VHH binders against Transcription termination factor MTEF1, chloroplastic (MTERF1). Designs and how they scored, part 11

Target 1, 262 residues: Transcription termination factor MTEF1, chloroplastic (MTERF1), of Arabidopsis thaliana (Mouse-ear cress) (q84x53)
Amino acid sequence: AGETSDTGILFREKLIYLQDLNVDPHKALRVNPSLRSAPISSVVSVETLLSSTGLSRPAVGRILDMFPDLLTSDPESEILPVLRFLSNEISISEQDIPKSISRCPRLLISSVDYQLRPALTFLKTLGFVGRDTITSRNTVLLVSNVERTLIPKIEYLEEGLGFTREEVAKMVVRSPALLTYSVDNNLVPKVEFFIEEMRGDVKELKRFPQYFSFSLERKIKPRHRLLKEHGILMPLSEMLKVSDGQFNHWLLELRLRSAERR
Key: E = the ipSAE of ESMFold2; O = the ipSAE of OpenDDE; V2 = 0.75 times the mean of E and O plus 0.25 times the DockQ between their complexes.

## First folded at step 4 (VHH)

Design g4o1 (from g4 with E107R A108S; framework vhh_gefurulimab; at its last look DockQ between E and O 0.02; V2 from the best seeds 0.00; counts 0 for: pae E 16.4 > 2, placed apart)
Fold by OpenDDE, look of step 4:
Structure g4o1 (fold): chain B 262 residues (1-262), chain A 123 residues (1-123)
Amino acid sequence: as target 1 above (262 residues)
Amino acid sequence: EVQLVESGGGLVKPGGSLRLSCAASGFTFSDYAAAWFRQAPGKEREFVSAISWSGSTTYADSVKGRFTISRDNAKNSLYLQMNSLRAEDTAVYYCAADFTEWGSYDRSEYDYWGQGTLVTVSS
């Protein structure tokens, strides 16, 4: 009777502790059934390690709430290897480690050997080396699927646009988000429009890979139509990296200049 | 074209339920964290819920236990099941996707946003 009462009390304490961390106990127990029998010390040990990186307690709580499996993870064998990978193989500074984790908590639940390191190896071939190495802002690329996600984009850029590996490397390093765009639903339509309607030079896409981040229907096409109607040519960067007000102002200025030359 | 389109908003009574949907297109949705934000009249846009690539979820304290975020990567869709709705839940709800900021409460870190759908909770 005493042991059962003690177990109940300890369990309740654990729940209170989770709540204090802003971790939903119900979700945590549902997602991680092992948590029910795990001692509170297991949770504390994980929190302690994560906090030791410089993460705030609220941040730790958010991460643990997001990934309840971490609550019963072994800090030394499951979490620390990831931290060491970030520090030693990615060369992320101690100051940036907590930023990296906050930005991409999925790192903590990723295998170093089967996901992170292979991804890094591939990314290095794409030009993420030296000054262009992976940073705390780009660590999400380490958790991306190389074969299903990254390679198809690279292949399209090389084969579809006729860019060299070196050119593609420069593009993706400059615009890592390029590696997350759908080939069929984003890259292809935008390239087709650029070449066929805008009569653009593909070289401009190399210089301004951010082109692919803008809406084709809401921004690229409408602005191009306006420029075309007025017989005005504008570089992509000037065309797209400005507010609507600035664009309109520039359009008027260009129109006036053109009229003066006639 | 990168797009997020919210739907499912409307008028509901307190205690009622509503399910919001967000359809993503123009990017690899499955590689992104996704989130719901809301903005009430005269207030700042606030975090509601997020779901990671793997399906792990987080919630604002104000909606915990009442709201459920989910995603269908095959359909490039994000959902928000809202139960036990309250008057204070009245807001425009926005769908967002983030490539680099997982589970972030900071709206400035999200890459793509929808136009929003209005949810009104009133007796």
Scores: ipSAE 0.019, ipTM 0.400, lowest interface PAE 5.5, mean pLDDT 90
Fold by ESMFold2, look of step 4:
Structure g4o1 (fold): chain B 262 residues (1-262), chain A 123 residues (1-123)
Amino acid sequence: as target 1 above (262 residues)
Amino acid sequence: EVQLVESGGGLVKPGGSLRLSCAASGFTFSDYAAAWFRQAPGKEREFVSAISWSGSTTYADSVKGRFTISRDNAKNSLYLQMNSLRAEDTAVYYCAADFTEWGSYDRSEYDYWGQGTLVTVSS
């Protein structure tokens, strides 16, 4: 048997195929040594399955370059179950499946049984059901480890801020992106700045969780500094909802109105 | 099932006014941001206006001062009052909703769309 042997010609054809796909062949072979012995037909079958979802060839190439282990995956036993899970259990439309994969390519290397479905089950206990179910935009939550990632975020919001579990569940269902933020690198520093420097009421964070979506250094701190310098008190939603241009325009108007009252 | 249904489009002369409506169902409309986008023939869908869950509004520069977005949460409805209409306002207008609370200029951030209502501004 030698029809799948790695001869110099067959190996070179595989490298040319990868280069045409914009996959770095050196990186791919280092990350996935099994690629040396894989027939090119099995590699092509992976591209074929991914392309059948509606992903463009450049998108497929980027995914395979990011996760070269996919190049030797069995499409039927390792990739297709993920696609079926997204379509049948999450009920993502055919039009939205490539968007979900592009937003979170890690889905493709995740076990349905040991990662995706357990995460979905946990998220359902928070209220991600019915009209509030997981959609193509937040499937990244499904690749998050329940014990190491999701639970610590819930616990911080509950115990660190003094919210009940019911309140936290409603917050994250209304604003699922909240579960994508790092506790140590996002939630904590933004809460500390809000409480200690802005002297805010923590219950406003419950009403406006989008606070955590704004850059602390590029938007929150600069806008707070300007308001503080001019003695202006403004709710978070008014402070953060608008572009820098609109914010500066409103700040100028407020300063002019203050000057007119003197 | 989430559903957005636009109405109120039609033919109007330059300088005229129209009021667009969008009826929302299948979700708690008052908790989410909503927006209007428009698409002229042969052009990409573009942002017109958005309103947050708390009622804060944002407008594209091309419509600022002429259009007013509003919402009636008791009726699960979104509105766009369009005044001083111009020929370049001719487009199909789409209602959009996002499951987040505050909205975006970026059409790719919206998961739910209506079927559109045609506005024609002609001399």
Scores: ipSAE 0.000, ipTM 0.107, lowest interface PAE 16.4, mean pLDDT 83
ESMFold2 (binder alone), look of step 4: mean pLDDT 83; pTM 0.840

## First folded at step 5 (VHH)

Design f1 (from g4 with T28D W53Y S56D F99W E107S E109S; framework vhh_gefurulimab)
Fold by ESMFold2-Fast, scan of step 5:
Structure f1 (fold): chain B 262 residues (1-262), chain A 123 residues (1-123)
Amino acid sequence: as target 1 above (262 residues)
Amino acid sequence: EVQLVESGGGLVKPGGSLRLSCAASGFDFSDYAAAWFRQAPGKEREFVSAISYSGDTTYADSVKGRFTISRDNAKNSLYLQMNSLRAEDTAVYYCAADWTEWGSYDSASYDYWGQGTLVTVSS
């Protein structure tokens, strides 16, 4: 008959609820101390909203385990605006909203006004519009800080390679993964090898920005070494887009023809 | 071209163990979530295990406690240690990578896939 439960019982029921979702309650309490005093209805309302998008219960649990601050978020003011942003401003279909969130759960803890919309506006200036608009497959670009992450990468390509902003924008639209690559660990070593060892014309990188998606140690360097050894020059796309088997077969055929005395 | 290459598959007896490796190249593997999927003959591709970019793991109920997923970002590699193997684990195992904070159960969410490595559990 009583409507008031013991504080200890309420806390215990909250822990059981989190465990049922496969959320680590001790980690969650450590990361989000507000969980200790928050009513269980708060957690339930967040789970209900996320599930209503089409996310499976295990997916919701993983998201909440990754970002325990969501457990005490206000669904109407903090989560729903993100979902509406994805639907209305990016135009992701309702069926693809769960995919977008599963691929990039960080969207749910990102401010629409201070992070997502500024990032979208910046990406649109680069050419992510129309047929090249942001989709469920590349929403990760929206959670990247414009000033600290995106602009430095654009500036490296612009200033480091001598490209105009318009040229860099075209490269990035053709290969959006460029904005996810580390400048120091990916872009710089690959540019240095291309210029210094391959003696390449950087203008080729504008035509084939996918160059930066290939392993320097396992693909670029070994294939260049083999081509150089046999005095062969070819475009980056021809060099890198084929499988190891296809590359080895073509190299073998060329060597056989070279050995023939005609 | 982004490439994921699986290795370590083979024939093993029930109760045996096997370690699968996946070598990633052409992208910064450390920024990607990675997963193992499998496909048994005549069946759909199913989720096995995933590991986040930060090392947090998740497992399908059928393999939990028997399989362990791990990664070595310095070597751009993903691993699956398979223990207490059963006949029902017979499948082609695929390595997958996705630019997400965490892996997904939905195979359609993954950006990059390997060619697969066959695991046969039989007497």
Scores: ipSAE 0.000, ipTM 0.218, lowest interface PAE 12.4, mean pLDDT 83

Design f2 (from g4 with T28E W53Y E107S; framework vhh_gefurulimab)
Fold by ESMFold2-Fast, scan of step 5:
Structure f2 (fold): chain B 262 residues (1-262), chain A 123 residues (1-123)
Amino acid sequence: as target 1 above (262 residues)
Amino acid sequence: EVQLVESGGGLVKPGGSLRLSCAASGFEFSDYAAAWFRQAPGKEREFVSAISYSGSTTYADSVKGRFTISRDNAKNSLYLQMNSLRAEDTAVYYCAADFTEWGSYDSAEYDYWGQGTLVTVSS
């Protein structure tokens, strides 16, 4: 025990402990300067709590390397409330808590009262309830700020596409990834291509919001151009859901069938 | 459909190097975390390396210092630079994509997989 100094044995033991966890000590000290004076028991207590959830040692190390502020966090007042929120308010099973954290370690540094619970409440108003409830696979939605991130995306879909809030909510529940996409870098270019070059009706985007999950340059544009070249029209889902090989085979068969009918 | 296609596998002598590539199509690659897994004959699929959507990386202890994972979002591609190869690195290597911020050590958490590319380290 005692005070940790820059040249002390306790400080060196702390560095060795971090290295054993595959935590970069230099990065950790730069990001979290309070780690320099914190007792090694701080790191041990955080590691013990995270490991008790079922997280593997490499997963715990990765989390602590990514968020060094956790190394000096109080487990009971800062980490345990997040774990209890996932178990009690989201109803994630104890077996799936490690999966939730591994998929989104940012949960552990997020305020339950000021971030996670407000986000959950907002998502529930959109329809993330019952069969469409938040699970261990989509907890990433809980770490997005409601006012600064989620609402502007909803508003873009409402105002930019002429949809009602109810229609947008249905789209988002069907394709939750929409809430993670950049408006400027993902949504806008894909909407512009759909309207301007594909001459599409935006109402089709309500039926197939998964449109926004497909690469504009590698899938949407090439497939549209091939279909246009051959005078073929088809629903977005048929156009985009199949592999490149399946699409090419399907296109060839349609062209052959069309030629036979002429 | 999300499609991942690996390439770059082959036969290499111990101590040699290979660079694996994974070409992603059918989704906005820059929004996804990605990972490399490998499976040796008669063994379970094991974690090799992962890269978050923001570029932060992690490695299995057995490959740390020898392998480097990287991504090129403009090319929708994931890479694994493998140096100082050993006989025990012989396996089929798979790339995987995860619609989450960060990725996972658990292969069961990945919905999208490539077909694999064989790496054989032998003399």
Scores: ipSAE 0.000, ipTM 0.265, lowest interface PAE 12.1, mean pLDDT 83

Design f3 (from g4 with T28E D31S S56D F99W T100D D106S E107P E109S; framework vhh_gefurulimab)
Fold by ESMFold2-Fast, scan of step 5:
Structure f3 (fold): chain B 262 residues (1-262), chain A 123 residues (1-123)
Amino acid sequence: as target 1 above (262 residues)
Amino acid sequence: EVQLVESGGGLVKPGGSLRLSCAASGFEFSSYAAAWFRQAPGKEREFVSAISWSGDTTYADSVKGRFTISRDNAKNSLYLQMNSLRAEDTAVYYCAADWDEWGSYSPASYDYWGQGTLVTVSS
C-alpha cells in the first residue's frame, strides 16, 4: 500500500527528494502523473547523470522543476543521446556541456533525430560553419522547429525587408539572436519604428542586424528622441552600440560641431 | 549596471612591453567573447584581437606574434600583453564584449564597450 499510496513511505521519500532539489512536487505531479508510481531509484538516476556533466545541484533542480517529465526519463535512451550529440556532432568540450544545458535546458527534452540534427543541418545552410559554427553560446537555435519557427523568421526578413536569402543568412550569422526574437513582438515593432519614425534606410539593417537586440523603449526610442530634438543624424551602429556615457559624450561632441558651423 | 574599465595604458619606448587589463562588471563576462580594438590618431577604430568565451584567439596581422590576448573568468578580466611595441601601435585601446561565441572583426557587433586607455609608443 505504501508503494502506490499518496501517504506511503516510498511516495513520501520521493516528495522529500524533490523538495531537497527545490522542485515543486505539486507542479511535478500535475505535469508528470507517472511520478506517483515511478521508483525513486529511477528519479535519482536522472539527477546523477545530469550532475555527472558538471551541473551544480541547484542547476539540476531548476532544470527538473522546469521540465518534470525528465524525472521519469530513461537516462540512456532519452538524455544521453542529447549529451552525445552536443559532444560529438557540435563538438562542445566536456567543460562547456553544463553551460550549454544551463542556458538552454530545453535541449534535454529535444529529440536528436527529429529536432536537434535537422535544426543543425538547416543552420549550416545559413552559414553556421567554421568560425561561425554552433557553440555552447547559441545552442538555443537547435531547439527551434525549422518549418514552424526558423523559416518563417527568415521569410519575414526576406519579404518584409526586401532582402535576399544570402543577405538574411549573413545577418543571422552576424546576429544569431535574430532567430530567437518574436516577429510580432520584437521584429515588427522595431522595423516599423525604424522606417516610420526614424525614416531609416532599411538597407542599414543588414549592415547592423544587432539593431534588433536593443530595447525599443529603453534605448532605441530615447536615443532617437535626443538626436531628433538636436537635429542630429548618425549611423544606427554609432547610435546604439555604445554605453550611455559614450553616447552622451558623442552627443555633446556633435552638438559642439553643429554650433561651430552656425 | 554594465561596465568595462581598461587600465595599464601609458608611455613606453619602441621595443618595450605593456600589459593592458579590462575589468568587467554587471554582466556574466565568462559567457561573452571579448576583444581589444584600437583607434590611432586620424584613423578609424580597428580590430586588434579577440578571444572566444572558451579561449580561442584571433589576431590582426599587424599584431600577430607580438600581442597575446588572454582572459581570467574567475576575476572577470581581459588582458592584452603587448611586446615589441612600435610607434604605429600608438592608439587609444578599447575593451569590448560580444555575446557571440567567437567575437567579430567589426566594432558594430559588440554589445559593451570600455572608455579606452591611451598607449603612446615614443622615444
Scores: ipSAE 0.000, ipTM 0.114, lowest interface PAE 16.9, mean pLDDT 83

Design f4 (from g4 with T28D D31S A34M A35G T100S S104G D106E E107P A108S; framework vhh_gefurulimab)
Fold by ESMFold2-Fast, scan of step 5:
Structure f4 (fold): chain B 262 residues (1-262), chain A 123 residues (1-123)
Amino acid sequence: as target 1 above (262 residues)
Amino acid sequence: EVQLVESGGGLVKPGGSLRLSCAASGFDFSSYAMGWFRQAPGKEREFVSAISWSGSTTYADSVKGRFTISRDNAKNSLYLQMNSLRAEDTAVYYCAADFSEWGGYEPSEYDYWGQGTLVTVSS
């Protein structure tokens, strides 16, 4: 573009570096204006720290593309505390740190003191201790706001099902994914179907909280309606835990047996 | 039982289009990030596209502008609309699910996998 200044050349090198990482430079500059004046060494230092955990270059690039503010973060004061928290307070092994970050990169932009540690403390009060402790598989629970996200879901289950906080806590420990489900789009429709169409006893949901992990449209509704059509009653766990092939074979066996009695 | 079943693969001429579908069952689809991966003969499995549980999309540079990933949470289905197909797009395409905010770039980050559907771009 007709310029030969060192500033213009350095800026161009920064854009090329971001493109090599598959980071959209225009989006990154829009989201993080500080990037325009930040030295390339700042970006390199962040990439180096993330790569040192075992993350692949494409994974690092994707993380930086989604959270461009990380490109100008201080590795020592903003990123390293999160990595130390995962290693020292949750006891995630070094080999599982990259997997934990890849599954939930929002960990890297979350405050240890104001988000991650308070969430861990709250989850421990629900029973996420010992064999049920937080692992690399469910670190997504740590980035959920306690007051705004986690507590309202627990309160919905208390009020919707008529359970005590202690009973709901046992349910979420047995099925941690409950804390990741939308109240309006997931929990409410499944509770309404269970009560209104299935005429179910809500105490059964306390015994089998995994009910909420099954698709309402693809599994719960079709299997219930098929059982109802044939006048068959069975526990939720028996209805839902088996594969489609196993369920269809079992239903065929029952229909055949019924026909033989006539 | 968790199942991911791909369909829509086949033989297509260069410049043609195909729509791949992935039917999911046995897990809460709406809570998972979903991805498409492909594997050409003698090559490693490579990232094609991903869609977060909130609908945000990511594409590999080789398919950007030609492929479109989408999901239908009501039907527990994932789709890949493939336009302007090239010979180098020939591969087995895999549907994958990851219990995370957005899904990963690496195959090892995904929890569940389909059996794959073959796409052949040839005249």
Scores: ipSAE 0.000, ipTM 0.272, lowest interface PAE 11.3, mean pLDDT 84

Design n1 (from s1 with G101L Y102G W107Y M108F V110I; framework vhh_8dlx_2)
Fold by ESMFold2-Fast, scan of step 5:
Structure n1 (fold): chain B 262 residues (1-262), chain A 121 residues (1-121)
Amino acid sequence: as target 1 above (262 residues)
Amino acid sequence: EVQLVESGGGVVQPGRSLRLSCAASGFTFDDYAMHWVRQAPGKGLEWIGNIYYSGSTFYNPSLKSLVTISRDDSTNTLYLQMNSLRAEDTAIYYCARDWELGSDYEYFDIWGKGTLVTVSS
């Protein structure tokens, strides 16, 4: 009938605020129980900071719905250091900060001191410096754990391919996506196919590390079968970079020229 | 630049079917697992399902009988077929690129802008 306490009213205001941002309040409370007692000013402060970077209201809402722990984060001590790190240590332009965050929201829940800066330091030792420095396109590499994720991938490429650390470093600088691929599910099958079925020279993988960005089942294997059937040998880049239409047209041309020669 | 563009949304009557499309550009489409995700008004993100580069699909169990995800790698297009639409299916539908093949992270690195589906009689 009457007001029981301000706590109930403030909690209701918080739920309405979250719903207006398209954040599921029940999911948020389940994932982040501290949200129940956090002042609404805390949630508003987080949204205000994220919006100040240029993120649209729907984008901010999606990020907060994805990572509800951000709703009770202290903007100055937990979020702002990430934004300053992107601007000052990586030198991402002000206009590209929203794109960087939208592409990799996990940056916002990553510790600068324990995750982002150690990853950046490690990546710099591999050659991500100068013209090859980390940009808004490659910030995804910063959220990978150095000891548990990045180093094992480098070691696999060294041992699996018989390359030096310097050679592997040059490969990953040319194809940074290599550091995002699973060793067991992606790198190993592609290496095994290249060595065992294609009987490839591993030096070619140093020249064309983009090999690992192509589908094994839908592109690598089918194109290799066609080339093998026609007794054709070609560089990986020529084999894989062209569209299916261009590749098929090229094979038709070779068949016609072969028939012409008799 | 990597880009995902959803299309096919709009107003549709309950019980009808609808197919959404997602056109991908700027990356090697056939090497990525792709996801469909939706967000109803005032609700959180709900994962619909995904399709791996091999064509294998996994669905949210609550939606499995109502949706089908497919891909056409020759046109770099992802599809979501929805049948027996209900009022509660009203949402913004997003396509999203997985964290490349076999990433240890369970999140999306690229999202489309979304397409609105409104189910009303």
Scores: ipSAE 0.000, ipTM 0.238, lowest interface PAE 14.8, mean pLDDT 82

Design n3 (framework vhh_8dlx_2)
Fold by ESMFold2-Fast, scan of step 5:
Structure n3 (fold): chain B 262 residues (1-262), chain A 122 residues (1-122)
Amino acid sequence: as target 1 above (262 residues)
Amino acid sequence: EVQLVESGGGVVQPGRSLRLSCAASGFTFSDYYMHWVRQAPGKGLEWIGNIYDSGSTFYNPSLKSLVTISRDDSTNTLYLQMNSLRAEDTAIYYCARDWESGYDSYEWFDPWGKGTLVTVSS
């Protein structure tokens, strides 16, 4: 009972340590109840290992705040295997390990044997090899479940759009973001708009898979409406790759030239 | 190897201006959208703005009147000009490459530089 007991003092030391790392102690204890009884040396060991990779103390704190389960992880059996996987199997340089982790902290809570390595093997079959290999930029693809997340997206592109596996693989290698997009909330609405409103040829989506990276409401629909209003047809890449200012300036120039000819 | 190196930070008095540079190597700089982001002590990352491959810029609305982003594709260098610096601008400043060309590509910025510290102090 009392905060001045030995148990209370040790608990307060953990709260102070977490606050010093800018980790929310109340959130951490709610998400990871085992933290209450874990020795502070356990938390320090995790922080020490992550800092040894080159991560700044604030970066380590942000990661631990995001995933409090890491605070009681065993560094040798749960964290170090991930770090070794990134350096040995993906061949990420020592300098890029902290960047890889900062961009995708979920790597640290992912099983090498049951998640990361199966995902890497699957991605290699799609063509993520050589110049298109997984790097610090693409590690987010490794944290997606192959059977439940990655394969259904590939199957949607194959069956929904009538593409071969080889064609889908080429699209995904050119635009890896496709594997992170929701089928129902991103891919389907964009495909429906392209086919039904834009009356586009699906082969153009195969040539320009970056189409799916553009906002449907803020870019695709508004630009299509302007082009349709002016009776203009153009490739998706020309339509979408330019800034709003450049697109509007170009339309204004066309309108001014039209007005001068009247 | 793809590399970004920030420079130009240091201690600066409130109200002064400062220009940061980011030297890019290991990739075709002219093909990429580039970003500036910063992190104040004990705070999260704050996006400052970006510059498209065309040279057009888009800024965080809260910072638009205080900053200018530019690029020199002939020297593979990205710049951030900051004016009317305040104590709240004290942060580590990072340049970052969009991992692929596209308006709403996800929130990835890659590669990340090591950053350059700016301290605004009298």
Scores: ipSAE 0.000, ipTM 0.111, lowest interface PAE 16.7, mean pLDDT 81

